# VHH binders against Pleckstrin homology-like domain family B member 1 (PHLDB1), part 2

Target 1, 115 residues: Pleckstrin homology-like domain family B member 1 (PHLDB1), of Homo sapiens (Human) (q86uu1r1256to1370)
Amino acid sequence: SKVCRGYLVKMGGKIKSWKKRWFVFDRLKRTLSYYVDKHETKLKGVIYFQAIEEVYYDHLRSAAKKRFFRFTMVTESPNPALTFCVKTHDRLYYMVAPSAEAMRIWMDVIVTGAE

## First folded at step 14 (VHH; from n01 with S106K K109E)

Design o04
Fold by OpenDDE, fold request of step 16:
Structure o04 (fold): chain B 115 residues (1-115), chain A 127 residues (1-127)
Amino acid sequence: as target 1 above (115 residues)
Amino acid sequence: EVQLVESGGGLVQPGGSLRLSCAASGFTFDLYWMSWVRQAPGKGLEWIGRIYTRGSTSYNPSLKSLVTISRDNSKNTLYLQMNSLRAEDTATYYCARDIKFIRNPKTGETTYYMDVWGQGTTVTVSS
């Protein structure tokens, strides 16, 4: 699909809390955008495909470990098994899919978009 | 225990085909990208192709016309079909679990990290 939409739980960049965000994958725009909710009126961020350097399963359970990062508390993932990461040149995104199916979809579209 | 086990190797005549299976266990198979890789005698590893979680595939351009990768998530099994085999296709074939996509920001080159490998199954193409 050219466009994929759905909720993911994303770790905040500055405040390392987990928040549910509405994600929009757009193959044509080559962007992965996320909004406050499904109405897509409040844009919170955009990940450009060309900026993506890594996409991976969080096998190291980095998000599952409570740790300090640059004086910011990093909290455990609400669901480590469905946690994956997208790394850009300036940020590492931790994301949690709401289901196994969702994880499959998002991992596939993101990685194929980044290729 | 996370494990991949290849099967289906053997002796094949030139012009023949191979059908290999890879049985996965110890992990949620349907969540992961899977790849086939082979190693011919005296040569390095050669990536054959990859199948994503929902069945889309990516192939080595040099092998694309002869290769089909599929998966049956209900059986936790990965498959490799290769046709019109030549002597050069003699190799040990491995299935592997992909866990990380990497794009080099400077060169644009892409790679995948494979963290789990099978023991391999050998295919010999000979008349």
Scores: ipSAE 0.873, ipTM 0.935, lowest interface PAE 0.4, mean pLDDT 93
Fold by ESMFold2, fold request of step 16:
Structure o04 (fold): chain B 115 residues (1-115), chain A 127 residues (1-127)
Amino acid sequence: as target 1 above (115 residues)
Amino acid sequence: EVQLVESGGGLVQPGGSLRLSCAASGFTFDLYWMSWVRQAPGKGLEWIGRIYTRGSTSYNPSLKSLVTISRDNSKNTLYLQMNSLRAEDTATYYCARDIKFIRNPKTGETTYYMDVWGQGTTVTVSS
């Protein structure tokens, strides 16, 4: 598809907590953008297709459930089975799809955009 | 236990056709990209193609006229249809689960990491 829109939950960049963001994949603009909400009035970030270095299934990396006897805690994905990652040079994005069907769509559109 | 099991290999005449199957278990099959890969005797691995979760495909350009990859998510099964088989198609055929797309940032070259492989099924094309 040329455009894919929908909510995904992502780990925040500045504040490390899980945030619901409205994502817009646009094959013509070659961008994956995300906004505060579906009104698309407050842009939070843009991921250019050419900046994408990796796209992968992250449910296999549930080591974050293992807690350490330290003061630092790792925020666990709200749904590890539906978590995937997009890596750029500067950042690793953790994203959680709201359903298996959504994950199939987003994984396919993002990876074919990046290819 | 995550498992992939290929079947359907055997002896086939040149010009013939063959359909290979790959039975998946132990994971949510319909969520994953899947690939077929082959290895001819004395040669390295050759990627055949990939099927995405929604059924679109990408093929090795050298093979795309000869092969069709499909999946039946209700049966947790991946298929490889091969037509117009030649002696050079003699190989062990593997199915594999793709879990990571990777672009080399220096060259722009792309690849996938495949974390689970089947045991393989052998196809021999000979008169």
Scores: ipSAE 0.779, ipTM 0.899, lowest interface PAE 0.6, mean pLDDT 88
Fold by ESMFold2, look of step 14:
Order: structure tokens, then C-alpha cells, then sequence
Structure o04 (fold): chain B 115 residues (1-115), chain A 127 residues (1-127)
């Protein structure tokens, strides 16, 4: 379809924790936007299709748990098998689909939008 | 062990048809993009096409009229149907798992990274 909406869990940009965001893929606008929730009233970010440099299955498990000191710990992806990445010039996004069906949909729509 | 095994190659007459199969094991097949690639004797690799997880396809424009890619996610199997075969279609045919889309930021050229390959199955088109 032209539009795909749904919740994904992503690693935060400023504060490095896993956050649930409402994502909107829009083939006509050529954007992948994300909001605080499904009401779409508070935009948190926009990824333009032309800015996407890579889309990939996270086989290296790069969203894995990190530990430096007890107060700087970051947790592993809530579901490593359903984690994928979208890379732009400015940022690497780690995204976790809530199910295998969601993973199939989001991987397909994002890559065909970026192509 | 992640594995891809092609089958269905053999001898075929010009104008004939052939269906190749690729059996996948050791991974969740229905989550992954898949491609077919061929290599004619003495030539480089030629990408045939890609199938996305939900069955839509993208083809090499020069081969589009020859081929149809399909998948049966319940059988962990990828297929390549070839029709109206010609002598120049003689090649070893490989299936491969695509895991990464890449765009060169300077040139805009796009490609994929294929991390698992089958052993290939040989198709010979000869009268």
C-alpha cells in the first residue's frame, strides 16, 4: 500500500533507551515519520526516503546490551530476532518489530520506499 | 546451520521452460528478502531478481520477460520459473539471501548484500 502505520520500538536519539513510537510510512510524501502515539499529535522525528542509505537485518546484534559502569548501562533489544536498522547520514536507527508479521511488512515497505 | 540448496537444473531445448527450486533451512525463511543470480560460462555474475518477504518482486530488466520468481513460505522454498529459454541462458543459477540494502551516498547507486549462497544448479540450453 501507499501508507503503513504501526508501533515500533526504537532506540532513543538523545536518551539511549528503548522507546515505543507510532511510525507512519507514507509513499506519497516519501517520509517515514514517528510520533509519541497513534493520535499523531506530537511528532518526534522524520526520516526522508532519500536520506536512507542502508536498511538491514541486524545480524551483528549491534543493539546488544552495553555496560561501562553500573550507572551507564544500556539494555539489549527487547526482541533481537525482530530488530532491523535504518541508516541515514546523520543517524543509525535501531527498530524492533512487535511480531514477525510486522517485521515482514516494515522491512518490505521501508526498503521499497528507499529504492 | 544456515543453508540454501538449489535443484531442478538440467538440459533443455531452445524455447523450453524450466523451474528451479531453492530449499532453505536453518533460518526463518519468511522474514528475509531473497534473490536469484546466474553465471554463464566465462562470464561474471548477473543478478536475475529479488523477491520481498510478502511476495512482491523486482527484476533485472533484461531478463524480466524470461523469468518469474515466487516463494512458498510454508515450505521454506524459493522458485525461479524460466520460459522461452535460449542458448545464452546456459548458466549456473544460484539462490541467495539478501540482508542489507545499500545506497552509495555520492553516486546514488544501489545494491544489496547477500550473505548466504547456494551451491548452484546448472542449466544447459542446447539442441
Amino acid sequence: as target 1 above (115 residues)
Amino acid sequence: EVQLVESGGGLVQPGGSLRLSCAASGFTFDLYWMSWVRQAPGKGLEWIGRIYTRGSTSYNPSLKSLVTISRDNSKNTLYLQMNSLRAEDTATYYCARDIKFIRNPKTGETTYYMDVWGQGTTVTVSS
Scores: ipSAE 0.778, ipTM 0.889, lowest interface PAE 0.6, mean pLDDT 89
Fold by OpenDDE, fold request of step 16:
Structure o04 (fold): chain B 115 residues (1-115), chain A 127 residues (1-127)
Amino acid sequence: as target 1 above (115 residues)
Amino acid sequence: EVQLVESGGGLVQPGGSLRLSCAASGFTFDLYWMSWVRQAPGKGLEWIGRIYTRGSTSYNPSLKSLVTISRDNSKNTLYLQMNSLRAEDTATYYCARDIKFIRNPKTGETTYYMDVWGQGTTVTVSS
């Protein structure tokens, strides 16, 4: 698919809270953008494919992360089993998919886009 | 317990075909990318290919014409179909779970980290 759209819950960069955002994967533009909602009028951020350094399943590291963030104001993932991460040079993007199927879709398109 | 178990290896003649299976247990199989890797006697590991969660695949260019990777999520099973086998395809074949994609931002080189491996199944191609 050239374009993929849907909601993901994303952890904030500065404020470590989880917020629902509307994501748009565009293979041709080579961007993963996220908006406040599905109307795509308020852009909150753009991840360029060339900036992606890592994509991984975060639920496998959730136990270690829980300990690491114990002393931080970071809120635990609302669903560790459906949590994944996109790493750029500047930032870690932690995201939670609304379903297993959604996770499958997003993980596939993001990683294949980054390749 | 997370486990992968390969099967289907054996002796095959040159030009023959073989289908390997990898049975997964202890984790949600359909969420993960899966890879096949082989190791020939006296040689290092060679990546064969990968299948993503929805069935798309990526292959080692040197082996692309000879292999097909598929999966049956309902059976928690990964498959490797090999055709036109050659003596040089003699190796132990492993299935592995991919959990991390890594791209070198300077060189563009990509790698995957595989955290779970099967015990392997041996394929011998000989006349």
Scores: ipSAE 0.876, ipTM 0.936, lowest interface PAE 0.4, mean pLDDT 93
Fold by OpenDDE, look of step 14:
Structure o04 (fold): chain B 115 residues (1-115), chain A 127 residues (1-127)
Amino acid sequence: as target 1 above (115 residues)
Amino acid sequence: EVQLVESGGGLVQPGGSLRLSCAASGFTFDLYWMSWVRQAPGKGLEWIGRIYTRGSTSYNPSLKSLVTISRDNSKNTLYLQMNSLRAEDTATYYCARDIKFIRNPKTGETTYYMDVWGQGTTVTVSS
């Protein structure tokens, strides 16, 4: 599929809270964008495929994320088993899929898009 | 315990076909990308191909015409179908779980990190 849409829970960059965002994968544009909601009226961020350096399952690291780092509380994933990461040159994105099926879809499209 | 167990290897004549199986246990198989890798005697590891969670595949271009990777998530099993086998296909074949995609930011080269491997199954192609 050239375009994939759906909700993921994403960890904030500065504020380490988990927020539900509407993601849009566009293979032709080579972008992964996320919005406040499914209406796609308020863009919150764009991940360019060319910026993606790593995509990986976070099942091995989720247990270790209960840390205090310089007064910032790192919150544990709401669902470690369905957590995956996208690393760009400037940011590490933590994402939680709403279901196993969703995780399969998103992991596949992101990694194949980044290849 | 996370485990992969290959089976189906053996002796086959040139031109023959063989289907290898990889049984997965101890983890949610259908969430993970899986790869086949082989190692011929005296040679290094060679990546054969990968299957993604929904069944799409990527192959080593040198082997694409000779191999087909599939999976049955209901059985937690990965398969490697090989056709038109040649002597040079003699190797130990491994299945592996892929957990990380890596792209080199300078070269664009892509690699995957495989964290779980089977013990391997040996395929010998000989007349």
Scores: ipSAE 0.861, ipTM 0.928, lowest interface PAE 0.4, mean pLDDT 93
Fold by ESMFold2, look of step 15:
Structure o04 (fold): chain B 115 residues (1-115), chain A 127 residues (1-127)
Amino acid sequence: as target 1 above (115 residues)
Amino acid sequence: EVQLVESGGGLVQPGGSLRLSCAASGFTFDLYWMSWVRQAPGKGLEWIGRIYTRGSTSYNPSLKSLVTISRDNSKNTLYLQMNSLRAEDTATYYCARDIKFIRNPKTGETTYYMDVWGQGTTVTVSS
């Protein structure tokens, strides 16, 4: 369709933790935008189609656990099998789909919009 | 282990048709983009087309009228239907799992990375 909407979990940009965001893929605007929630009142970011350089399955678990001396930071995806990446010039986005069905939809939708 | 096995190759007359199959195992087949690629004797790899997880397709423009890619997610099987075969279609045909879309930011050219390949099945088009 022209628009695809739904929640995905993503790694935060500034604070590196997994955050639930409402994503809106819009073929007419040629954007992948994300909001705090489904009310679409607080925009958190916009990914323009032309900025997308890569879309890929993150089977290699590129998000990693780090252990600093005496402290462990957890950055591992909450569901590695349903994690995918979108790379732009400026940033690597890690996203986690809530289900296999959502994964199929979002992978197809994002990549065919980026082509 | 992740495995792809092609079948259905063989000798076929010019003008004939052939259906190739690719059996997938060891991974969740319906989550992945899949492609067919061929290699004629003495030539490089030629991408035929891709099928997305929900069945839409993208084809090499030079082959679009001759091929149809389909998948049966319930059987973990990818198919390539080829029609009106010619001698130049003689090649080894491979199925592959696509995992990464890449756009060259300088040229705008697009490609995919295929991480798992079958062993191939040979098609010979000859009188």
Scores: ipSAE 0.769, ipTM 0.883, lowest interface PAE 0.6, mean pLDDT 88
Fold by OpenDDE, look of step 15:
Structure o04 (fold): chain B 115 residues (1-115), chain A 127 residues (1-127)
Amino acid sequence: as target 1 above (115 residues)
Amino acid sequence: EVQLVESGGGLVQPGGSLRLSCAASGFTFDLYWMSWVRQAPGKGLEWIGRIYTRGSTSYNPSLKSLVTISRDNSKNTLYLQMNSLRAEDTATYYCARDIKFIRNPKTGETTYYMDVWGQGTTVTVSS
């Protein structure tokens, strides 16, 4: 499929809270965009395929651990088992799939798109 | 306990076919990418191919015409079908779990990190 759409829960960059976002994978545009909701009226961010350096399972469950820093609190993943990561040159994205099937789809689509 | 167990190896004549199996246990098999790797006697590891969670595959170009990777998620089993076997295909064959895709931002080279390996099954191709 050239385009894949669906909800993922991603961790914020500055504020380490988990927020549900509507993701759009576009193979032709070579972008992974996310919006506030499925109407795609408010773009929140774009991940370019060329910027992707790593895609991996959160095997060590790094997002599942609460971490306290001086000015930042990292909250645990709402579902560690369905958490995966996309690393770009400037940011590490923690994402939680709503189901095992969704995780399979997004992991495969993102990694094959980045190849 | 996370475990991979290969089976199906043995002696086969040149031109023959063989299907290897890899039984997975101790983890959610259907969530993970899986790879086959082999090591010929006295040689280094050679990546054969990978299968993604939904069944799409990627192969070593040098082996693509000779191998087919498949999986049965209901059985937690990975397969490697090999056809037209040659003497140079003699090796120990390993299945492995892939957990990380890495792309070099400068060169574009891609690699995968495999964190779990089976004990291997030996294939000998000889007349």
Scores: ipSAE 0.849, ipTM 0.922, lowest interface PAE 0.4, mean pLDDT 93

Design o04
Fold by ESMFold2, fold request of step 16:
Structure o04 (fold): chain B 115 residues (1-115), chain A 127 residues (1-127)
Amino acid sequence: as target 1 above (115 residues)
Amino acid sequence: EVQLVESGGGLVQPGGSLRLSCAASGFTFDLYWMSWVRQAPGKGLEWIGRIYTRGSTSYNPSLKSLVTISRDNSKNTLYLQMNSLRAEDTATYYCARDIKFIRNPKTGETTYYMDVWGQGTTVTVSS
């Protein structure tokens, strides 16, 4: 398929908390975009295929810093087994698929788009 | 414990066919990209191809006409079908789990990092 749509949970850019976003992969536009929700009226970001340097399974499930009483942003994935990463020149995106089937789809479409 | 075990190697005549198997255990096989790689005696590693989680494939262009990669996610098994075998196909054949795609943005060169490898199965093509 040329287009893949669905919700993924991602770590926020400014505020480091896990946020649900509507992702749109578009092979013709060569973009991976994300919106506030499925109505696609409020764009939150765009990842261009040519900017993608890495796509990988996040095996460092325990690499996130533990929360301490001093206030820090929580970086631990809500589902480490279904977490994957997309690295660009400027940012590392952490994404969590809602199911194993969704993860299979998103890993395959993103990596083949980046290739 | 994550493990990959190849089988099906042996002696085969030129022009023959052979199917190799790779049994996976200790991880959720259906979530991962997988590759076959071979090493001829005295030579370096040669990537054969990769299969994505949903069964699509990418092949080394020089080997594409000779090989077919498939997977059976319900059996946690990866396969390599080889046809019209030649003496130069004599090698140790490895399966590996691909966990990271990497592209150098300056050169455009791409590679995959493979974190788990089998011990290999040896194929000898000889009369």
Scores: ipSAE 0.788, ipTM 0.898, lowest interface PAE 0.6, mean pLDDT 88

## First folded at step 17 (VHH)

Design r02 (from o04 with R54K Y112W)
Fold by ESMFold2, look of step 19:
Structure r02 (fold): chain B 115 residues (1-115), chain A 127 residues (1-127)
Amino acid sequence: as target 1 above (115 residues)
Amino acid sequence: EVQLVESGGGLVQPGGSLRLSCAASGFTFDLYWMSWVRQAPGKGLEWIGRIYTKGSTSYNPSLKSLVTISRDNSKNTLYLQMNSLRAEDTATYYCARDIKFIRNPKTGETTWYMDVWGQGTTVTVSS
């Protein structure tokens, strides 16, 4: 597929809380964009494929939590088993898929876009 | 306990075929990227290929014509089909779970971190 759309929950940039965002993966534009909702009228951010440095399963965050690694607000994923990370030069994104099937799709499209 | 167990290795004649299996347990197999890697006697590790969660594949270009990777998520099993085997394919074959893609931002070189490995299964190609 050239385009993949759907809701993911992500940790916010300004306010460190988990926020639902509408993500649009576009293989032709080579972007992963996210909006307030599915109407795609308010862009909240853009991740360019070439800026992606890492894509991984959030096993390391679980290990770091055993060492009392914390933020000042709600920092724990609402569903750790379905959480993955995308690292760029500027930021580490934490994303939570709404289901196992969604996670399979998003992990595959994002990593193959970054390759 | 997370584990991977390879099977199906053995002695095969040049030109023959083998299918290797990798049985996964202790984790949700269908969520993970998986790889096959081999090591010939006295040589380093050689990556064979990767299969993504939905079944697409990426192969080492030098091996692409000889191998096919597949998975059966309902059986928690990864497969490596090898055809037209040659003496140089004699090796221990490992399956491994990929958990992290990394790109070096300066060179563009990509690597993968594999956190769980099987013990390997040995394939010998000889008359």
Scores: ipSAE 0.752, ipTM 0.889, lowest interface PAE 0.7, mean pLDDT 88
Fold by OpenDDE, look of step 19:
Structure r02 (fold): chain B 115 residues (1-115), chain A 127 residues (1-127)
Amino acid sequence: as target 1 above (115 residues)
Amino acid sequence: EVQLVESGGGLVQPGGSLRLSCAASGFTFDLYWMSWVRQAPGKGLEWIGRIYTKGSTSYNPSLKSLVTISRDNSKNTLYLQMNSLRAEDTATYYCARDIKFIRNPKTGETTWYMDVWGQGTTVTVSS
């Protein structure tokens, strides 16, 4: 599909809190945008495909990181098993899918878009 | 324990077909991208292709016409169908779990990190 929409929970960049955002993948625009909600009226950020450097499963590494950051205000993922990462040149995005199915869809479209 | 086990290898004549299987266990198979890789005697690893979680595929252009990758998530199994086999296809074939996509921002070159590999199954194409 050319466009994929749905909610993901992402970790904030400055404030490391987890927030639910409405994501829009647009293959033609080559962007992954996220909004406050599904009405797409308030844009919060845009990830350009050309800026994506890495896409990976975070739950495979989270166990080691959790122990190290236990004393840091880094909030643990609400669902490590459904957590994946998108790394751009300027930021690392932690994303939590609402379901396994959603995770499959989003990881596929993001990585294929970045290819 | 996370494990991949390939099967289906053997001796086949030129022009023949073969389907390899990869049985996955110890992890949620349907969440992961999977790849086939082969290594011919005395040669390096050659990526064959990848199947994404929703079933779309990507192939090595040199092998695209000869191979088809599929998966059955209900059986936790990955497949590699090979047709019109040639002597050059003689190799050990591995299935692997893909966990990370990397793109070089300068060159655009892509790299995939595979963290789990099977033991391999050997395919010999010979008259």
Scores: ipSAE 0.866, ipTM 0.930, lowest interface PAE 0.4, mean pLDDT 93

Design r03 (from o04 with T111K)
Fold by ESMFold2, look of step 19:
Structure r03 (fold): chain B 115 residues (1-115), chain A 127 residues (1-127)
Amino acid sequence: as target 1 above (115 residues)
Amino acid sequence: EVQLVESGGGLVQPGGSLRLSCAASGFTFDLYWMSWVRQAPGKGLEWIGRIYTRGSTSYNPSLKSLVTISRDNSKNTLYLQMNSLRAEDTATYYCARDIKFIRNPKTGETKYYMDVWGQGTTVTVSS
C-alpha cells in the first residue's frame, strides 16, 4: 500500500539504451528509487516526489510523431502501448511496464505520489 | 475510432439525484485515468474529479460532498453519481480521457491534459 516494487524497463541516462531496473516507490520516504536488480544493493537513481513535474502516457505522443514524420524512431519503446513518462526539472524518464496490470499500478501510484 | 459518449442527463428536481454514464470505445479503457468536467450556461469549465485506473478518486474540493465517480472496467463505462442537486448544478457534463499530470514548479498548481472528450450530456435542475 505504502510501498510498490517491481521491474520496469527504462531508457538509460548516460548510455541511451533500454535497461531493466528494479523500481521502489515509497510513500514514507517520498521517493521513487531504482536499482540494478531486485536485491536492492546497487542504487542507480532516485526521483523525489516533489521533483516530479509531469506524469503522462507516452505511446500516443510517439504515434503522433510518426504520423507527422517519415523517420525510423531510434528511441522507439519495446512496447509503446505500455510506455509512460516521468519528467523532472533535470530529466525525462521513459518507462515501460511489463504488463497492463503493472502499468495500471505504476501510473496510479506515481501520479498520486506527485499530486 | 476512439469515442466517449455520455448519457443520463435530463430534468431533475432540486434535492434529487442523477447518475450519468460514459461509454468508452476504441481504446483500452482500463489503462487510462478518466475525468468528469462540467460547464454551466455562460460559465467556464469546472473540473469535477478524476478516477484512476484501479478505482481510487480525486475530487474538486468544492464538489467532493456532492459527487461520486466510479468505473466498471468490464463494461468500459465511467459513472458520475450526483446527489442533493441544486439549481447551480445545471450544466453540460463531459467525460474525458485523462493522459497527463502537470505541476507548475513555482506555484504548485496542478493541471491535467485530456485528449479525448465526449459531446456532453445536459443536466437541468428545476422545479
Scores: ipSAE 0.708, ipTM 0.854, lowest interface PAE 0.7, mean pLDDT 87
Fold by OpenDDE, look of step 19:
Structure r03 (fold): chain B 115 residues (1-115), chain A 127 residues (1-127)
Amino acid sequence: as target 1 above (115 residues)
Amino acid sequence: EVQLVESGGGLVQPGGSLRLSCAASGFTFDLYWMSWVRQAPGKGLEWIGRIYTRGSTSYNPSLKSLVTISRDNSKNTLYLQMNSLRAEDTATYYCARDIKFIRNPKTGETKYYMDVWGQGTTVTVSS
């Protein structure tokens, strides 16, 4: 698909909270953008395909993990089994798919886009 | 226990065809990318190809014309169809679970990390 849209739950960068965001994969633009909601009026961020260095499954599914950074606690994924990561030069994105099917779609399009 | 078990290997004549199977268990098969890799005697590992979760595939360009990877998620099974087999295709064939895509930011080289491997199934192509 040239374009894929849908909600993912993304962990914040500075504030390590999980927030639902509307993601737009655009193969032609070579971007993965995310917005506050499906109306796509408020852009919150853009991940360029060329900036993607890693895409991987969260393997720490079975372990309740709390990560502590300087004065920041990373909360556990709301659904480790459906959690995946996208790493760019600047940031590591933790994302949770709303369903197994959604995870399949997003993992496939993101990695194939980055290839 | 997470496990992959290959089967279908054996002796085949040049020009012959063979279909390998890989049975997955212990994990949600349909969520993962899967690859086939082979190792010829005395040689290193050679990546054959990959199938993504929804069935799209990527192949080693050198082998693309000779192989087809497919999967049946309802059976938790990965397949490798090989046609027009040659002596140089003699190898142990492994299925593996892909869990991480990596792109080198400097060179652009891409690779995958595979965390689960089968025991392998041996294919011998001999006249």
Scores: ipSAE 0.817, ipTM 0.909, lowest interface PAE 0.4, mean pLDDT 92

Design r06 (from o04 with K106E E109K)
Fold by OpenDDE, look of step 19:
Structure r06 (fold): chain B 115 residues (1-115), chain A 127 residues (1-127)
Amino acid sequence: as target 1 above (115 residues)
Amino acid sequence: EVQLVESGGGLVQPGGSLRLSCAASGFTFDLYWMSWVRQAPGKGLEWIGRIYTRGSTSYNPSLKSLVTISRDNSKNTLYLQMNSLRAEDTATYYCARDIKFIRNPETGKTTYYMDVWGQGTTVTVSS
């Protein structure tokens, strides 16, 4: 599909809180945009595919990170098993999918879009 | 324990077909991209192809016409169908779990990091 839409929980960049955002993958525009909600009226950010450097499963590394940040105000992922990361040249995005199926979909479209 | 176990290798005549299997255990198989890689005697590793979680595939262009990768998530199994085998296809074949996509921002080159590998299954193509 050319466009994929759905909710993901994203960790904030400045404030490291987890917020639910509506994501829109557009293969033609080569963008991953996220909005406050599904009405797509308030754009919060855009990830350009050409800026993506890495996409990976975060739950494989979360155990080590959890221990290191246990004493820090770093908010742990609400679901480590469904957490994945998108790294751009200027930011690392932590994303939590609402389901295993959603995670499969999003990781597939993002990585294939970035290829 | 996270484990991949390849099977199905053996001796096959030129022009023959072979289907390899990779049994996954110890992790949620259906969440991961999976790859096949082979290594011919005296040569380096050669990536064959990858299957994504929803079944889409990517192949090495040099091998695309000869191979088909599929998966059965209900059986936690990855497959590699090979047709029209040639002597140069003689190699040890490995399945691997992909966990990270990497794109070099300068060159645009893409790579995948594979963290789990099977022990390999050997395919010998000979008359």
Scores: ipSAE 0.820, ipTM 0.908, lowest interface PAE 0.4, mean pLDDT 92
Fold by ESMFold2, look of step 19:
Structure r06 (fold): chain B 115 residues (1-115), chain A 127 residues (1-127)
Amino acid sequence: as target 1 above (115 residues)
Amino acid sequence: EVQLVESGGGLVQPGGSLRLSCAASGFTFDLYWMSWVRQAPGKGLEWIGRIYTRGSTSYNPSLKSLVTISRDNSKNTLYLQMNSLRAEDTATYYCARDIKFIRNPETGKTTYYMDVWGQGTTVTVSS
């Protein structure tokens, strides 16, 4: 597919809370962009395919153990089984798919865009 | 417990064909990328190919014409079809769950990380 659109839940960059964002994968533009909502009027960020260094399944790789002194948790994700990561040089994105079918689609499109 | 079990190996004559199977259990098979890898006696690991969750594939270019990877998500099973087998295809064949794409930022070269491996099934190609 050339374009894939949908909501994913993402850990925020500056404010560390889980936020619902509208993601747009565009194979022609070679970008993974995200917006406040499906109207695509307020861009929140852009991930260029060439900047993607890693894409991986992350239901056991959370930073919860690294934050033991402030709080203890198995994972920060609201749904660890449907959580995946996209790493760029500057940032590690944690993303949660709304369903198993969405996760299959997003994992496949993002990795094939990054390859 | 996450488990992968290969089967279908054995003795085959040069020019022959063989289909290997990999039975998956203990995880949601259809969510994961999967790979086949082989190891000839006394040699290093050689990646054969990967199948994505929805059935598209990526192959080692040197093996692309000889192999076909498929999956049946309803049966939690991964397959490797091999044709026109040669003596150099003698190896232990492993299926593996493929969980991480990695690009070396300096060279641009890509690799993957496989966290669960089967025990392997041995294919011997000999007269």
Scores: ipSAE 0.738, ipTM 0.868, lowest interface PAE 0.7, mean pLDDT 88

